# Ledger of designs, part 4: miniprotein binders against Putative (5-formylfuran-3-yl)methyl phosphate synthase

Target 1, 236 residues: Putative (5-formylfuran-3-yl)methyl phosphate synthase, of Methylorubrum extorquens (Methylobacterium dichloromethanicum) (Methylobacterium extorquens) (q8gek8)
Amino acid sequence: MSDIVSISSARPRLLVSVRGPDEALTALRAGADLIDAKDPERGALGALPPETVRAIVAGVGGRAVTSAVAGDGTGREIAAAIATIAATGVDFIKIAVGGADDAALAEAAAQAPGRVIGVLFAEDDVAEDGPARLAAAGFVGAMIDTRGKSGTTLTSLMAAPQLAAFVAGCRTHGLMSGLAGSLGLGDIPVLARLDPDYLGFRGGLCRASDRRQALDGARVAQAVEAMRAGPRADAA

## First folded at step 7 (miniprotein)

Design N20 (from C35 with D46R E50K)
Fold by ESMFold2-Fast, scan of step 7:
Structure N20 (fold): chain B 236 residues (1-236), chain A 81 residues (1-81)
Amino acid sequence: as target 1 above (236 residues)
Amino acid sequence: SDEDVQYLIELINELMDEAQDLVRSGNPEEATRLIELIQFLIEYARWLAKKGDPELAEKLQEYIDRATEILTELQDALSKQ
């Protein structure tokens, strides 16, 4: 999906974060549903150069939904970054939304109407009204990720009721929902039960489970299979 | 739905069986990982009980109580290794 209109899916979609067109093609061939452009060397929301994002979009060639991180700047910096990434042709743009007031959120969303996804960090105590605030500002999606990339997983930082409430809040307000944060293959059946629109991976799909190592196509394929099966697949 | 609740119960039961096997085979690291996942799923089940209809909530709460007892026994077994 690249539409602004949300479409129900039978299972969560697999989002794979890639650092270049080579990894994008690896993920695409393995069956990833969303290809996310992100620089693992520059923190939790590291933006890739726009030229690299354009190369990823061109390589995918419309065969999967694409997204890119615009970064974690503030004010006019983030507005300019959103506009720059929007020009690459990605379907969605991800920005950090912690600490921003409602006016700043609305200004950010307005830079790329129908395309901006807000990233909330698990370490920052995700507020119950987060999805409502993002929807009111004009965002099309919300997701939770982790800042720490030392292997502290999302499920270690947030309780199941809080994650379920976040997903439900997104659904109530018409937002796409995503869950990410040092996830491994074993997290798929647990988090799929919460029925988010997507689960995001990087390190868990790389060699040695290291987000700075190369993406492993075999691990991506395993994740695709696990996403398709899900806890409820027995009846299908 | 009732079907979704049954799948959740089956998943928790499967993970508990696996954790018990790992405790018996002397694999405490993997057993601890599974116990953490089971705890997460029990908390999710508790949240569903709160949000579901009264009949579904009652049945799910009975299961949660039983699952919590088994989990406590499993944690006690691990602590004695």
Scores: ipSAE 0.007, ipTM 0.294, lowest interface PAE 11.3, mean pLDDT 81

Design N21 (from C35 with K51E)
Fold by ESMFold2-Fast, scan of step 7:
Structure N21 (fold): chain B 236 residues (1-236), chain A 81 residues (1-81)
Amino acid sequence: as target 1 above (236 residues)
Amino acid sequence: SDEDVQYLIELINELMDEAQDLVRSGNPEEATRLIELIQFLIEYADWLAEEGDPELAEKLQEYIDRATEILTELQDALSKQ
């Protein structure tokens, strides 16, 4: 029996962001652990239409954990967006949480109890108490992603001690942890050392390493193999 | 653990050798990316030294100092290409 509240991890899991049910099936067939519905044309946390998210969920058919972006709005807008995405049947819902006070965080989490993951951007100041605040508000997970598309990667924006502290903070407060942000295959053994629950990819698994190009099933399969090797992918 | 530290040192050494080859071969863009990853891992090793056993921390600090010198040499070589 699966633990519904959190992703069970003996190793970091591979999250692949997809723009439609065809890419979802490509990622699923290649062995992706989490299928994330996200529109790459609409910024770092672009929401897909709910109908597209429903099609992704239906196509996956319970064979992998699913998530979807609800967006980066505030107050009533984000509450309504979370409720709308929750109705699609995804397992988890991702929202941006930078700048939100504790009341706003609690209101957001309450729209889909046990299903909301907070996204913090590396370009913004990631507060040391971020995981504690999200856990107190009722979030199930926290992740770091990058806002920019200019080839600036997560590891160039945040120092290793800061990322390690974030992952440890999530663990201390019972949150799933995720790391993402213009990641490539070579980042896997490096970031796996920090022991997050998942690593998130889009551009690094697309043709020409361009997040707006089609997902490449062969690259997804390579990422799956690298994730299976974990922190020791390069040890041979 | 000793095993984890040995793996980390081996990974940094492998990436350094690859970066040095790329600098020599005239591939500065790819070399820059590897140098970035090496710096990230050195910072991680430094953090582990603060969290780990004193004996293990001492061995890590010696390696970090050496690795930092090599990284500086690679950055200097890259800046002159």
Scores: ipSAE 0.006, ipTM 0.392, lowest interface PAE 10.5, mean pLDDT 82

Design N23 (from C35 with R33K)
Fold by ESMFold2-Fast, scan of step 7:
Structure N23 (fold): chain B 236 residues (1-236), chain A 81 residues (1-81)
Amino acid sequence: as target 1 above (236 residues)
Amino acid sequence: SDEDVQYLIELINELMDEAQDLVRSGNPEEATKLIELIQFLIEYADWLAEKGDPELAEKLQEYIDRATEILTELQDALSKQ
């Protein structure tokens, strides 16, 4: 279930970021394809405690692909965080890759071979060779997210051709691709056309569209419906 | 948070209703999976209570005790199928 081929389908998959096993079950019941463990109180890279991640993995029970943020740090701290999150049983582990040299990227990927996804922030310059560098380092996937969570969306920071180039670069180098960043339901049609492996949501699926409030199962269900009724609806 | 706790309680109650329906309809495999998930949510609620405010812990403990009793009854009913 952890293989990239298991995620790919006729439509991009819906990734929902959750703060605990309660929200994980809500997302699963509503039809989410991927469950991502992330602490909304700690920005875009908020690591949940390992015990909470283990509870999410146990609650999901193999019914969806799981991922978690390993946390933030430098050198040995990043390596230790990856190993700690890997031990929880999640399928994929997400780390920020901005500013890291090739040796640091390779060391990070080596902590959990075949399981590490690199996160690039839209607010920074996303290098054209980003996917190639991550693939060479041993990463299994790459995604773009936003650091700011108060109204700056991915689509406001990056034009469609830039996002399309990123997705194509990932495909060329055998990486899973993801797009996230303060997305709302209205962003689904345009981003689904770019054909990433997944689209990631948190705030747009929470009560009052506030990422620090509870996940809203009805909004998750609406996102699932929008993903299915998108540009590839005729293929269903 | 208090909102997360209230949401968790509502979710557990809803899932317990589903588990009871599955037990009644004679679907023990699906009922077992759901009961295991409910147990994990109860254990998570207990963990949250230990991390939080003492008054929140007291309220959650009352709920956890009742939820555990219902879960035990469901497990007993399932074992007799």
Scores: ipSAE 0.000, ipTM 0.270, lowest interface PAE 13.9, mean pLDDT 80

Design N24 (from C35 with Y7F)
Fold by ESMFold2-Fast, scan of step 7:
Structure N24 (fold): chain B 236 residues (1-236), chain A 81 residues (1-81)
Amino acid sequence: as target 1 above (236 residues)
Amino acid sequence: SDEDVQFLIELINELMDEAQDLVRSGNPEEATRLIELIQFLIEYADWLAEKGDPELAEKLQEYIDRATEILTELQDALSKQ
């Protein structure tokens, strides 16, 4: 069985969302740091079937950190989804947390202690106390993503100071931080300067920048190089 | 979906070749791990084929049968030590 891999906050890591083990291996070969199991046909947090998640975990074989979305249900439904995804052997589990009270957050985190990441959507009002609340509930990480399939990007919905405050809040409360949401290669230099633990991509690394199209290994490799170059090297 | 199944077949073939090389070169621990992965991917490919084109499912079943025979031979070679 794969052990949990620690993620360093010293520089951003590349997270690539994949729909199956073939795309997972494409992303791995190109140098992705985190492999995220997500169904692009089912919205921003579409859960893949558990058997597909197991296939991704097996294919990765401990060579990268794995995560999977459990969805955006509520109450008992999300608790059951978290338990189901946790059983696949994935390192981390992502759930939507907007609108949930503190008791619901604590219940969700308790389903897989040390493994649950909360997703906040940029289209909603991202509360300044979001990281603090998630940390108090027992979450291991927090991230911002976008709901829209329309190509509205994270950087068009939130200004850099707002994103920087989110990342700083995560760090203050001991959470891993992630930023995602229709990101393209051009977003890397800006967002890398904010120093989140990871940047998440799907559509920007697919054909025609369409999250429902095939993952493009050459674009993944370009993203890896952009992450390695760092903020100062990307002056062009 | 059909492209996904075809890609998985190609991937399984590559991993199968690597497993055969590992058995031949005397690396049974890594060979065993890779054989387990191949078995899992074969089961996944079979599941995906059920959701796709019937013609592709027929071809995949022939491939699954051949791959299973090769895996059995590899496992037998490992057990003989």
Scores: ipSAE 0.000, ipTM 0.124, lowest interface PAE 17.3, mean pLDDT 79

Design N25 (from C35 with L8M)
Fold by ESMFold2-Fast, scan of step 7:
Structure N25 (fold): chain B 236 residues (1-236), chain A 81 residues (1-81)
Amino acid sequence: as target 1 above (236 residues)
Amino acid sequence: SDEDVQYMIELINELMDEAQDLVRSGNPEEATRLIELIQFLIEYADWLAEKGDPELAEKLQEYIDRATEILTELQDALSKQ
């Protein structure tokens, strides 16, 4: 079990989704704040094999916060997946929470106390009370992502007041907040102003902006620079 | 804050210029993405102004109206490609 770390900063952190230890090291070297283990060949929340997640954790070696997706399910299936991913040593575990009732949410969070982040999909009409429900169930964070990866982006699916309300709701209930969903470099200055704890990227940081292509270290470095230039530069 | 509103205005103007250049250069897919981002930013800037002071909200509305007009023109130009 790894110690639970918190994301505390005056600016959003950069989360990069990686398919293996080689990409994890590329992202880490380029300055990514969070390394997320995720299989781009298996939909929006594709779980990597546990052995691959362990290799990513070992490669990062405590130099960045790590997370991994456990999948898009509920009941016994998701409980077993959370336990499996928890055993790899990642700091946080991400699961889809759409359609789950309060009892199912509580059971999922209980599989890895203090480590579970709930993922809401923008396509599913994100409820205003989502953060409150996740916090009550024992989640440590909430984030919004998209299922579609072919040009349907977070900002095309959700209005600015909805995203602002989500981030504020997370803060009110003591949750980490994340925003993701086919984001590109140009989304950074806009979404950083909503003040989430992190912004999550995969496709926008890969060759040809294709989530199934290799991670591009130069694009990761550009994202890191854009995150640094955001709210702090404006504050002057 | 005042600084936040000014930053949003500057960013909207920069992104609009970039979107217009992309439409002219024949990159309609990327231009469409930037147009969507500009729309989102306009909504966010309006929300920030409502939380601040009424004079800033009035000033920002002038820029939002101008940006909306330009955005509509860019969307019309893009739809004809």
Scores: ipSAE 0.000, ipTM 0.371, lowest interface PAE 10.4, mean pLDDT 79

Design N26 (from C35 with L8I)
Fold by ESMFold2-Fast, scan of step 7:
Structure N26 (fold): chain B 236 residues (1-236), chain A 81 residues (1-81)
Amino acid sequence: as target 1 above (236 residues)
Amino acid sequence: SDEDVQYIIELINELMDEAQDLVRSGNPEEATRLIELIQFLIEYADWLAEKGDPELAEKLQEYIDRATEILTELQDALSKQ
């Protein structure tokens, strides 16, 4: 078998976006399944400096799957960013894929074979053939996130049938699937039922639900508990 | 919260329409996933209603009954494929 790390399982995994190694350890100790390196001060897909990503990877020490954002660049800039982030030792690399043609998608995936996840934004039209195109280009996963971080949530921008179709499309084409976008704890039971490979959080797990505030370990632990609570096994 | 229950009700209605379309178009695997989600949402909404407002619980029960009828129709249609 290949050395490709897989996060696919019978239950969704919790992905927590962190701005540094201290937050990475907070998330890890609270039970997060995936640690995602992302700069909340640089837009929806803000890249952290490579040295910060390396520090996060070292701090996690193989105890969780790691990912990092490569940045919001285009063309040659994103290709170089992918290679730079790949060198940090993260398991997966996330890039925005909206507006790219098939050749550009294939070139991006080729920079780190078996490690690139494509991010589609809910505010844009998420084409039904999105997963198929990303799989054909060599991506290992696809996810939906939001550009706006002012309280507009994924579930306010996309209806659950659209999200279910996206997750099913990913599964059909052998991609990992993720859902993210200003999610709060209350979104977990509904979105977990769609059976994505992971749910991604930042703001909803920070103090005051503010993505620029410190990560709150107690809220991460609550999210972990909510992820583990499947359909109500003890309902009477 | 009342807002959470209202959100779940709206979600159930959207999913029921989509599931019926998928069954009619011959996509039973995707329809099955939406059926599972509808079942979960019905149970979850019932649990939320019992924890809170009795008036909201009555409204939610009407939606649960309607959703259950539609779900039965979807399951019957799916079994014919």
Scores: ipSAE 0.000, ipTM 0.171, lowest interface PAE 14.3, mean pLDDT 78

Design N27 (from C35 with L11M)
Fold by ESMFold2-Fast, scan of step 7:
Formats: C-alpha cells, structure tokens, sequence
Structure N27 (fold): chain B 236 residues (1-236), chain A 81 residues (1-81)
C-alpha cells in the first residue's frame, strides 16, 4: 500500500523548484502542480536540510504534489539521504542515477518504495535503455536535467529524437517522465509537444532568470498559463 | 493527430517569422535561441514522420524539406551579422 499521489493528465504538469516554505507558497498560489524542494546553491541536485523540507511539506498542506532532492551520493550515503528525505513526508524523492549499476539502482529504490525518481543529466550519455533499467529497479519516474546553469538549455544539449525517445521509453515502462534544464517560458510549448508528465523550472522563474535569486510569482503564473495552452500555437 | 501535426507546422512557421524579424532588427542572441528551437521542432517533425502513418510521413517530409531550406537561409543570414 502506498499513499503516493499519482500524476496523470492530458497535459504536462508544472514543477517548480523552491528553496523554502515562502517560495513554496508563492509557487502554490500561482498554480504550480508540483512543489520541489531543492537547494540552488548546491548544484543541480542539492538537498535542502530535512527541517526545511518538512516546513515546505507542512506549508503546502496537501494542496499540491511535493518532491525533494536527496542528492547525487552513492552507496550507504544515498541510501541514508533517501530515508531522511522520505521521513519528511514528501510524495516523491529525486536522486541522480548516472553511472549506477542495476544492484545500486534497486537498493536506492528500495529505500522508499513507490516514491523514487531517477535524474539523468543531459551532459552525460543518456542510455536508450535508461527508462527500462529504472523501471526494473523499482523507480516510479525518470527525468532529464542539466548540470550547467550558465544558460545552456536542455534543447541545446539533446536532440528532439533523443528526448522524444526518452519520454516514449518512460511511457512504455510505466514511469512518470520529466524534462528540466535551464528552461525558460519559451521552451514550454516546444517541450509540451513531447508530452512528458511534467516540466521542471527554477532559474527561468526567478528574478533576472538567476536560480539563486528569489522566485517570481508573476513568472510562475505565466508558466502556468503557458502549460494550460500546451503544444498548441496562439491564435494568429 | 492530424490537427496536432497542423499545430506543429503553424508553430514552426510562427517561430520562423519571429526569427526573421529578429535577424532584420539586429538581435542576434534572441534570433539564435529561436533558430535553435526551430531546429529542435524540425527534428521532432522528422522523428514523427519516421514513426507515423506513411501518408502523413509523405506530407511532413515535403514540409520538413522546405522548412530546413528556410532555416539554413536564416542561419546563413545570422552568420553574416
């Protein structure tokens, strides 16, 4: 039995990465579908302190799906991090999975059954069998993100056939799919075409498009509207 | 669906018009970003043509060939600024 909230929709959901409960409420009020706890000062998968994650979960109060990054460690370090984040009450837990063998993937997923999402980086070789391996290991989702935060975007690093194949592979193997990586508002109608379960944002929704600056509620609201329009072009 | 393919074509056309305007107005950074998005969508259309109905693939291929030619002209114009 799991109390895991399932996301299933005819359009991609908006995931917003927040550094604290104030930003979580800003994103929630603006209409974000998923609130993701992440420390922007610690790279692409920086874990927030568990106390901060608990405050985010409490502030959201079940009004949106929540997730948190546990990090990019290995072995017992990542196992302990997953267990710690799982105890905060978030719906989903994100970890880096590049370079891990099948046994390591299965052990990681087993720390929080039905709750672990694997993150692959666009800068690394994203294996065609990645979704299949993650599903076999017991993951509930897979996503692609970028390590670099200097304005190099997902669409600059990966070709459309590769991203489309990733999303299709996730669907074939029963995984939620996510796409992220220095995305801006203009990327929404383009990536919505690939029909992922969610698109993830941080820097593109912050002041000055700087992921270390404060989240901008007006930009979150603009992203929500763009997600509602989906892959369809505006009226000419 | 056929309707979704038509919306994809319309999106590519709109982005091409915007990229042409940005090249003409001397905004190379924004023009470069749109050209990257156009290339991404053309590659996506090509992938759909490979995976889809042969009749739709034939129609998409004609459009892709023309769109690729226009994109190449835009890239050439941008490289001269």
Amino acid sequence: as target 1 above (236 residues)
Amino acid sequence: SDEDVQYLIEMINELMDEAQDLVRSGNPEEATRLIELIQFLIEYADWLAEKGDPELAEKLQEYIDRATEILTELQDALSKQ
Scores: ipSAE 0.213, ipTM 0.642, lowest interface PAE 4.4, mean pLDDT 83

Design N28 (from C35 with L11I)
Fold by ESMFold2-Fast, scan of step 7:
Parts: C-alpha cells; sequence; structure tokens
Structure N28 (fold): chain B 236 residues (1-236), chain A 81 residues (1-81)
C-alpha cells in the first residue's frame, strides 16, 4: 500500500432508459435516480420525438434527473438535434462522439453548454484520451454504451481495467461518468466498485430481459436495492 | 495521463482496503472478486504509465511492488480459509 490514500463515499446512481411517460413514471416510482429518454426500436442512440421527451420531462416533474438522446454523428444535423432536444427541458443531452474531431466536439458542446454528455461505443475502440478530449471540448460527462445489436454486454466487450481507466479519466477531468450496455443485475456489484456516477439499464429491467418489451417496475426496484446494497453499503 | 494513473492508484488503494476487510470478516468469494479486479487495475495502471511516460512508470514501480506484496498476502490468507 502507498502513502497515497483516497476516500470515496458516494454510491453510483441508477439510470433507466424509457420509451415514454408511462415507463418514466414506472421507473420513477421504483426509485430510479435518472430517467433517460431513448427509443429502443432505433438502436442504441434512438432519439424519441421531442413531444414524447417533453411528456417525459413533464411527468417526472423535477423528481429525478432527466436525459435524452439527440442522436448519432457530429455534422450540422447533430447541432440542430441537440438544440431541439435541449428545448424539451431535459437536464442532459446524449450524443455519440466516435469519429468526431476536436472542432466538431466543441461545436456540439456549445449548442447546450453544461448539458452535453458524450457516448462512446464499446464495439468501437474507446480511446484512452477520450475523457480528456471531451472535457477540453466542453462536455459535462462521458459514458460507454453498446450498440445493443450483438447480444453482447459491456463487460464482455471491455475488461474491468479498461472501464476503471475510463471512469478515472472522467473523474480527473471533472466529467460525470456512466457505464451502460446490455447490463444485468449481476453486473452491479462489479461495476459499482469502479465508482462511476451512474450505471445505465434498459433490457435487463424489461420483461423477459428484452429491451423492446415493457419496463418491469419490480426489476427496477431490484436494481435500486442492488445499487444501495453494493460494496459501498458498509461505507455509506 | 499522470492524473489518470494517480486516480487509478487511489481506486486501487480503496479496493485493497475493502478486500482486506472482506478477508478479515470471512467473505472469501467477494474478496476473491476484488483481488482479481485489483490485479488487473495495477497491470493497467503500469501499462498506461509506460505508454505515456517511462519515468512515471519507474516511480510507480515501488507502489506496484508494495501493492503486489499485499495482494500476495491476501491470496495466501484466502487459500488458508
Amino acid sequence: as target 1 above (236 residues)
Amino acid sequence: SDEDVQYLIEIINELMDEAQDLVRSGNPEEATRLIELIQFLIEYADWLAEKGDPELAEKLQEYIDRATEILTELQDALSKQ
């Protein structure tokens, strides 16, 4: 052991991806910390219609942090999508950032200062300087997700040391960190130990563990309990 | 970066404290999972340091040696349970 010691006291928060206001209320009532508006029929970063996002924000009514996907890509169309989603009143806006140069990242972040989270896909190599680049561009957070089409989970695509390095990079640069990607309840104890700001779920909390099926409030409640009872339960 | 490696060391130290507590309290299954994670984190921190700065890697060698010794002691304690 080194004479350099750190102390951590916070538990990670549970983010639940919902396809509409009814699922948002189900997740909220079960104890979810973050409600994320995302269309599971359109891949990992499927944007819901802005009217649906507004309905989710209104239904949540400030009782949880909200986020919504603006889409994939970094051209002029993503800037317009960010502005459109920002107008719904969500707290945070998620965009894919793979393949973007630094100027494009800065332009995207400038569309909604203090509100844009960059999504990196595990299937694409996650660069070690990813968090540093996103922070320099003005992003408020970074997360890793999967495209969800392979049936593979985040933990099968990235080793724990790589995930820990990502979380550490976010912390060093003052970013919120998130981990997501076909996660199940069994992933909570391991990933919580890496101290991300949140863990994101969809399929693992739906009926039959199918992301296109309805969200199951009992499974959301089980995830909430697992987050509270994780390795940090003795520290909290 | 240097700050990323320093933060990984902080995480490793916290996980090592938790692993020692789990060994002491007689929870070998959970302790084994943490020890495995700690080993990989140490290896990753060393790799990051070597990639970025050879002199930083040299400075971290003392920390890595001490952390590896503690892990060896924890693994030995678990094997005797």
Scores: ipSAE 0.000, ipTM 0.183, lowest interface PAE 14.8, mean pLDDT 78

Design N29 (from C35 with L15M)
Fold by ESMFold2-Fast, scan of step 7:
Structure N29 (fold): chain B 236 residues (1-236), chain A 81 residues (1-81)
Amino acid sequence: as target 1 above (236 residues)
Amino acid sequence: SDEDVQYLIELINEMMDEAQDLVRSGNPEEATRLIELIQFLIEYADWLAEKGDPELAEKLQEYIDRATEILTELQDALSKQ
């Protein structure tokens, strides 16, 4: 029949990027929905060593969905990185996309079928057909992140209509959608209204709001509370 | 694109209900912020429909006109607080 697409009444999930198993446990205890293995010292998509990723997966112990970044590369190098990260047992693998042609995207997705999420950078002009192209290539999800570390946030780089279009495009093509990029607690009510599958955080949940400092369990708990309040509620 | 437009319309409707609640509860700063976001989403829905199908764009005109009228009434109410 002819169904009208409705907005989700469920809240988006909270994704927290962690640099090791100790931070993974901190995020889990505070109520994070997704645990993402990412090295903050190595750029926007810094891959952690595979042994560290395995330790995170083991520490999580099936209590949350896990993901890990494989990196920001092309060709055979990124294919090998995807296969290596896939072997750690994470549920999802994140790679940078954007400049890749359709054949390169398909090759990347084929390295771990049903597990690869494409990361588009807000600074690089997110193409309107991005979700469609990633879905056609075999990706399971798409997300937007920021490359810069200067504190320029996602919402300062992309207008709300562009973010809404991205989320809607993902939904239309059966992709999980994520939004990230130097986000703070105040961004939760604005971005949650767009109904992505998850919002991703690192720096905003660390001590001194510094992504290289330790994850702050109290800030994670505040983010969880804000996410649970739903898109229409005020931020904590 | 048709499904994307329908999704955006449903999102806009939900946000408009929230904006009305914020005006009634006396939260003008948050109401103003939300109204501005809704206006952007309406403009985007219209643009997306036009890109995909001109006939779809025409069908949305009545919705857009009604939504714009409601937003104008809300902004007028806020200006009197």
Scores: ipSAE 0.000, ipTM 0.193, lowest interface PAE 14.9, mean pLDDT 79

Design N3 (from C35 with Q39K)
Fold by ESMFold2-Fast, scan of step 7:
Structure N3 (fold): chain B 236 residues (1-236), chain A 81 residues (1-81)
Amino acid sequence: as target 1 above (236 residues)
Amino acid sequence: SDEDVQYLIELINELMDEAQDLVRSGNPEEATRLIELIKFLIEYADWLAEKGDPELAEKLQEYIDRATEILTELQDALSKQ
């Protein structure tokens, strides 16, 4: 059966977080599979202004899958944010889901059916039933990210069996899976072995590995090549 | 699978050589990063082996013990720099 995203034959796919249309074009030209609109000045899930997200979507012009962060608010705040981001024309919408009960999860997913991805933070204890709960609520994907404020990486916060179990849980429940969290280029061959649907990057692809600095097209191209090598690299 | 475990062992060996080079060349920050990645891969290889073949898992434990000794030596060397 086809993947939920069905955007590329390569696995995992490369998701690049961009702060504006110029960076979106840089990532697109370098071969990124998913273009994610996110404000690096506002933590791990900072929402960009809707006009900036529309500019990113227009600039990409259907040449890659797009997503945007709606944020990590609660109740009516997150519902309104999801509706606002949905109106920009992005393919997928990312929201934080930690601490939400099943009714709140279902309410959030219902704001944009078939388009909402839940973000779990590695620092907050990722429950084993996380993928099952998100799938039951109507989410189309789940991912793990870090808050990214301390420089701690995903692999320092979660053991390999935990990450493997998360990816397997997503697959079992029909969810797209993503892994992110202060990742660098060297993490690609490691995390590609877990076979998530995508790996998400921001800081590791920016100048000085600083998520608040400009996206570096050469680093994006290096990440694309590393993703292409994948688990299916031939033996000698 | 057994092939996946073998691939991970080969990757661990390559990264181990790189970590040793970084320790020798005085690049402790990058060496520390690589050591953390190697530990992650060792855990993953062990988990995969346990899911597949118990005899492979037992043989892998000998490799893991040796790799852990080398990583401990590298971390000790870094603490003295």
Scores: ipSAE 0.045, ipTM 0.514, lowest interface PAE 6.0, mean pLDDT 82

Design N30 (from C35 with L15I)
Fold by ESMFold2-Fast, scan of step 7:
Structure N30 (fold): chain B 236 residues (1-236), chain A 81 residues (1-81)
Amino acid sequence: as target 1 above (236 residues)
Amino acid sequence: SDEDVQYLIELINEIMDEAQDLVRSGNPEEATRLIELIQFLIEYADWLAEKGDPELAEKLQEYIDRATEILTELQDALSKQ
């Protein structure tokens, strides 16, 4: 009966997507707020093997909030995937929600009550009622990500007013909000102004800004510093 | 909801402060981005005012009026660049 999300922070949090426990420790040491288990070799929402997710959770050891992608499957396949990932001990589970009807959304959320975050893709024209539908289904959060990882970024696909409307919709319905999708360090000052609960990164924090390259701890540290600056630079 | 109203008020205040800073600093590219955001927030707040408690509606109207004045000032500054 405890609150699963108790956020008293005045700034958005940094979520870093990692492919294994070594990268999880790199992100944790650099100051990342959330460690997200995600396989960059398997599309936009690639699930890591459950044993790898368990290793990430064990390595983090309660020092940061953890999440993992269960995938973008449909029907009974996604329900089984959610249950499998829930068993690893992560705090939150991310699934694609796209074209699912309300009954399917409710069934998915019920697999791990209070732990499921719905992912909407920027390429799919995010519906204004998206947050309302996810909240009604029992989701704890909603986020926007991109399917394409070839030069298309969240900020190139959606204008600031559209992203602001999404974040406001999440707040209205008591959802945690996230923004992600091929983000770079330069996106932080812009997107932080919209006051999402977190910003999610992978490629922009890797060597050569390539999501398949190794995570760069120095870039993670730079992102942490940018997040701490808040919506605008402080004169101090 | 009350949380929805408070979130919009806070967001409008932040964007208004940023817009005023941009008017002073002469940053036209970022100012243009904020103009679109302010326009959207004004429309959304106005819609919520029609559905809300009369006291919340009156408070929202104060923020809408201030945001509209900042928007006008920002647009005037951009026209002089």
Scores: ipSAE 0.000, ipTM 0.154, lowest interface PAE 12.7, mean pLDDT 77

